# Designs tried in a protein design chat: VH-VL binders against Uncharacterized FAD-binding protein C1783.01. Part 16

Target 1, 263 residues: Uncharacterized FAD-binding protein C1783.01, of Schizosaccharomyces pombe (q9us28r162to424)
Amino acid sequence: YGIFAAPILDVRVLTNPGAVKRTYNLCLDISKYPLLEGKDWKIGGSFGIMPPNSDAEVLHLAHLLKIPQHELYVTKVLRTNGGRWPTIWGEDKPRCLYTSLYHIFKWCSDFISKPPTKSLIRLLAEHTLNPVEKSVLLALSDFRQDESYCRICTQSCVTLPDILEAFPSCHPPVDHLISALPQLMPRWYSISNDPSLANKRLEMAFTVQEYHSPNGQSRTGICTGFLEDLALAFLKARHDGSLANKKFTVPMFRGVQQNPFAK

## First folded at step 21 (VH-VL)

Design i6 (from z1 with heavy chain W104F K105R)
Fold by ESMFold2, last read:
Structure i6 (fold): chain C 263 residues (1-263), chain A 123 residues (1-123), chain B 106 residues (1-106)
Amino acid sequence: as target 1 above (263 residues)
Amino acid sequence: EVQLVQSGAEVKKPGESLRISCKGSGYSFTDYWMHWVRQAPGQGLEWMGIIYPGDSDTGYNQKFKGRVTISADKSISTAYLQWSSLKASDTAMYYCARLGRDYFRGSYPFDYWGQGTLVTVSS
Amino acid sequence: AIQLTQSPSSLSASVGDRVTITCSATSSVRYMHWYLQKPGQSPQLLIYDASNRATGVPDRFSGSGSGTDFTLKISRVEAEDVGVYYCQQYSSYPLTFGQGTKVEIK
């Protein structure tokens, strides 16, 4: 893995209290970032952040799938059929990995930011016990028409947990879910001309991305929600005088202008 | 050593009620799905339904929906199959079976079976 | 529901014979299992996920197949292998079994 845990040196709130949009600035310590020979931090370059899913969302999904807590954290062998998953840095070949369901759901699977595919909904339908629930899921997965899928899944921002909540008789095999879920991907940011880079600091601003769930609750994007949680925890620790006792890091890596999803 | 121990054989008359049991031991009873499987005399195996004893989440094969009730008492690690009014056609051997799981490799076989409970319903 | 059809429905074999049992599904099956029910006993898991032997199952048993067609083989039948063999799918509710293959030893 080529991921660096960049310490947060400072957080500044850029928007007024109670503003509709919430924007923050983070100052990151990149002094220990392992640069390759001849490489440097340049204006117009890029860096990526590898955002995890929140623990609350991982635990909620595990509950919906009836995964016991002890099984969620047990490290076991995972065999891949090829590709670079679970990381963008992995070798594109079959592998055996030693990991946990928690790690897979926390860092590797995107079950929040993308609507379930029709293929995934078909899997859910096949593993649904209640015939009324099954018929609804079959209709959503019907490849011969997209009307109900677009109206319900894409336009209503439906997630896998939303479907599992709405269809309580649906009990899919977890191994198939893991193979069918999209990979959690980095979010890219540009490096600006900043005199702080001469002292090995990186400044970045982000605005929290919000949207509404099918039941009307506000939700945040994975990356900006993760960054906001870190920012707020940092500010609380600074206010409480406990910064020295805590570590706040952002998982990041130096990038260039290239497609990070290319094999 | 996982064991599923079922209640003893039953001889009943049509219209009577009956509850048979399956007690699990040697594993975390509340963390595994328990299934019921029926075998009429001289016939093959037929899936009846499931329960997750941890939260009593149940499901049925539609053929048996309304004919039987599946339940569990997690305090004594016991699952139940119950009829309110038996028919002669309910004469069969009834098995409980645990659903095995491997979240990374998949599979989900019935890895352990009870010894069976013979239910005979005759006038 | 996914219908499973086994072939043959019954067979008689001599000790040492090679036995082949097939299971055909009406639609694709991702998880296929095999059980043996010996006379007077409950079913026992034999092969899981098409090809993996359960704990304690002798090497003479093997499974293969994918999609809609699955096969169970006994390379050299022994007297203890008598009973009824069932295939079972875990790909779509309701779960279903094949009708069974009765194996007798001459």
Scores: ipSAE 0.779, ipTM 0.916, lowest interface PAE 0.9, mean pLDDT 87
Fold by OpenDDE, fold request of step 22:
Structure i6 (fold): chain C 263 residues (1-263), chain A 123 residues (1-123), chain B 106 residues (1-106)
Amino acid sequence: as target 1 above (263 residues)
Amino acid sequence: EVQLVQSGAEVKKPGESLRISCKGSGYSFTDYWMHWVRQAPGQGLEWMGIIYPGDSDTGYNQKFKGRVTISADKSISTAYLQWSSLKASDTAMYYCARLGRDYFRGSYPFDYWGQGTLVTVSS
Amino acid sequence: AIQLTQSPSSLSASVGDRVTITCSATSSVRYMHWYLQKPGQSPQLLIYDASNRATGVPDRFSGSGSGTDFTLKISRVEAEDVGVYYCQQYSSYPLTFGQGTKVEIK
């Protein structure tokens, strides 16, 4: 979906072992990046990374939704009625896609980084069997209960999986759930070097974002966690001499943004 | 071929216990929700509850909550509906029904039904 | 709970007649299905998702509607179409059925 797989040329760990926060620098090969007409790499601008959800998160969600494994990977025709989905830059039009539930959850649906909307919570409530659980979800979805919603969903970093775990009698229809979930959007990073002056090499530094679920479980941001996994895998391959037979790429959004305030 | 076969008709007295069964075949029993639907004599269809046989996750219509228990034995692909103490008002035809699904098209109908179990409760 | 009201509750038609049954919901329904229960038989799926015929269902049956109003039509009723028709929603628990529409042949 308009993604460029940028090869990783180098990885540097910018923080010491045991640091509270982990920071890495990736060197990306953008020599083959399909730069849009009229666009250019400008320092101070930004480029987008298109991270997928981790397999662990996808499988966990599938488990919570009671999607059998043999159905998760089945490719079927999906027809949309309109909109840009699953594209970000495409026209608003109906589309016909060959895809799987796994693919949709992996690449299209953001069920981790965004708090569930009131509309989504309402959907969940409607498909909740336990009356007590249902009442709680209804209360959270009530437009009159903004404070409660903010406290629980935003301040507590509650995700869809967290809600499904907390409300075990909730069994939403998967198609409706998918339609109600935000689309995975690119994560934007600043252009800090001019690739044209650096042999088409783009430098990217990032710090791993860490969050805690309501139950105290640690998790990482979708993108920074994804990038860290790649970084560590790259470093491991470099150490064991297997780098030559492995491909490490970062999925980049096919578009760059200029800084309107660069002047 | 998907089939749901229910246990035979029951004649019981008020206060007695009863368990009726629904055996599924021709599909992965553990992967589909099974529902129970009641039909009182001369009346319409009424949803009673649901079970996911894979993990025995259950839910009930509040109208029947506390009076019936839905369970399943996945080893023999059988779902159960049981009463600890029957009432005359429990006289009805009871159907098990499989919830079909198409995640992409958004289809969740009761695509297969058992033949029904007639339960008669009278003094 | 979402209440479903069918109209009419009963009707008598001649073979070849057009029959129309409506189902009205108290709130918006995303998943509406129709079932036919023939005399002495279990309900059988007729229409799913408002407008899709189940496997084996003749093309004389059609469904339409969205939101709160749904319609089942039989273009030319046959003797074998006798029974009670039910609409059913899967948009909210508890699941609910319409009260049924009894179709008889004159």
Scores: ipSAE 0.895, ipTM 0.960, lowest interface PAE 0.5, mean pLDDT 93
Fold by OpenDDE, fold request of step 22:
Structure i6 (fold): chain C 263 residues (1-263), chain A 123 residues (1-123), chain B 106 residues (1-106)
Amino acid sequence: as target 1 above (263 residues)
Amino acid sequence: EVQLVQSGAEVKKPGESLRISCKGSGYSFTDYWMHWVRQAPGQGLEWMGIIYPGDSDTGYNQKFKGRVTISADKSISTAYLQWSSLKASDTAMYYCARLGRDYFRGSYPFDYWGQGTLVTVSS
Amino acid sequence: AIQLTQSPSSLSASVGDRVTITCSATSSVRYMHWYLQKPGQSPQLLIYDASNRATGVPDRFSGSGSGTDFTLKISRVEAEDVGVYYCQQYSSYPLTFGQGTKVEIK
């Protein structure tokens, strides 16, 4: 969907082991990047990374939704009534796609980065079997109870999976859930070097910071976590001499952003 | 072929206990929600509750909460509806029904039904 | 709970007549289904998701509607269509049915 797979040429770890925040630097090959007309790689601008959700998160969500494993990977025809989905930049039109639930959760649905909206919580409430749980979710979805919503959802960085775990009698219809979830959006990083002066090599540094979910589970940002996994896998392959037999790529958004105030 | 076969008709007195069954075949019993629906004589359909046989996750219509118990034995692909103490008002036809699904099309109908179990409660 | 009200509660038609049954919901319904219960039988799925015929259902049956108003139509009723028709929603727990529409043939 307009995503460029940028090969990773090099990885550097910029922090010492044991650091609370881990920083990495990736060198990406953008020699074949489809630069849009009128756009340039300019320092001070931005490029986008399209991260997927981790397999662990996808499978966990599938489990919470009681989606059988064999159905998770089945490819079927999905028809949309309009909009840009599953693209970010595409035209507003109905689409017919061959996809799977796994693919949708992996690449299209953002169920971790943001707290569930009140509308989504309302949907969850409507499909909650336990009356006590339902009442709580209804209260959270009430626009008149912003304080409770902020305290429970926003301040605690609660995610959809967190809610589903906390309310075990909640069983939303998957298609409606998917339609209610925001799309995975590109994460933007600054252009800090001119690839034209560096043999079409783009440098990117990122920092991984861990935080804890309400249940104490360690989490990272979707994109930074994804990039870290790639970085570590790359380093491992390099160490064991298997790098030549593997291809490591970063999914880049097709567009670059220009900064009018860039140097 | 998917089939739901229910236990035979029951004649009981008020205060007696009863458990009726619904056996599923022709599909993965543990992967589909099973519902119970009753129909009093000459009346319409009324949803009673639900169970996911894979983990015995259950839910009830509040009207029946505390009076009935829904359970399942996945080893024999059987769902149960049970009363500890029957009332005359429990006289009805009871149906088990499988909840179908299509995650892409958004379809969740009762696609298969049992033949029904008639429960008669009279003194 | 979402209440479903069907209209009419009963009707009598001649073979070949057009029959229309409506179902009105107190709240918006995303998933509406229709069932037919023939005399002495279990309910059977007729229409799912407002407008899709279940497997084996003749094309004389059709469904339409969205939001709170739904309609089931029989273009040419036959003797075998006798029974009680029910609408049912899956948009909110507890699940609910309409009160039923009894269809008889003259």
Scores: ipSAE 0.898, ipTM 0.962, lowest interface PAE 0.5, mean pLDDT 94

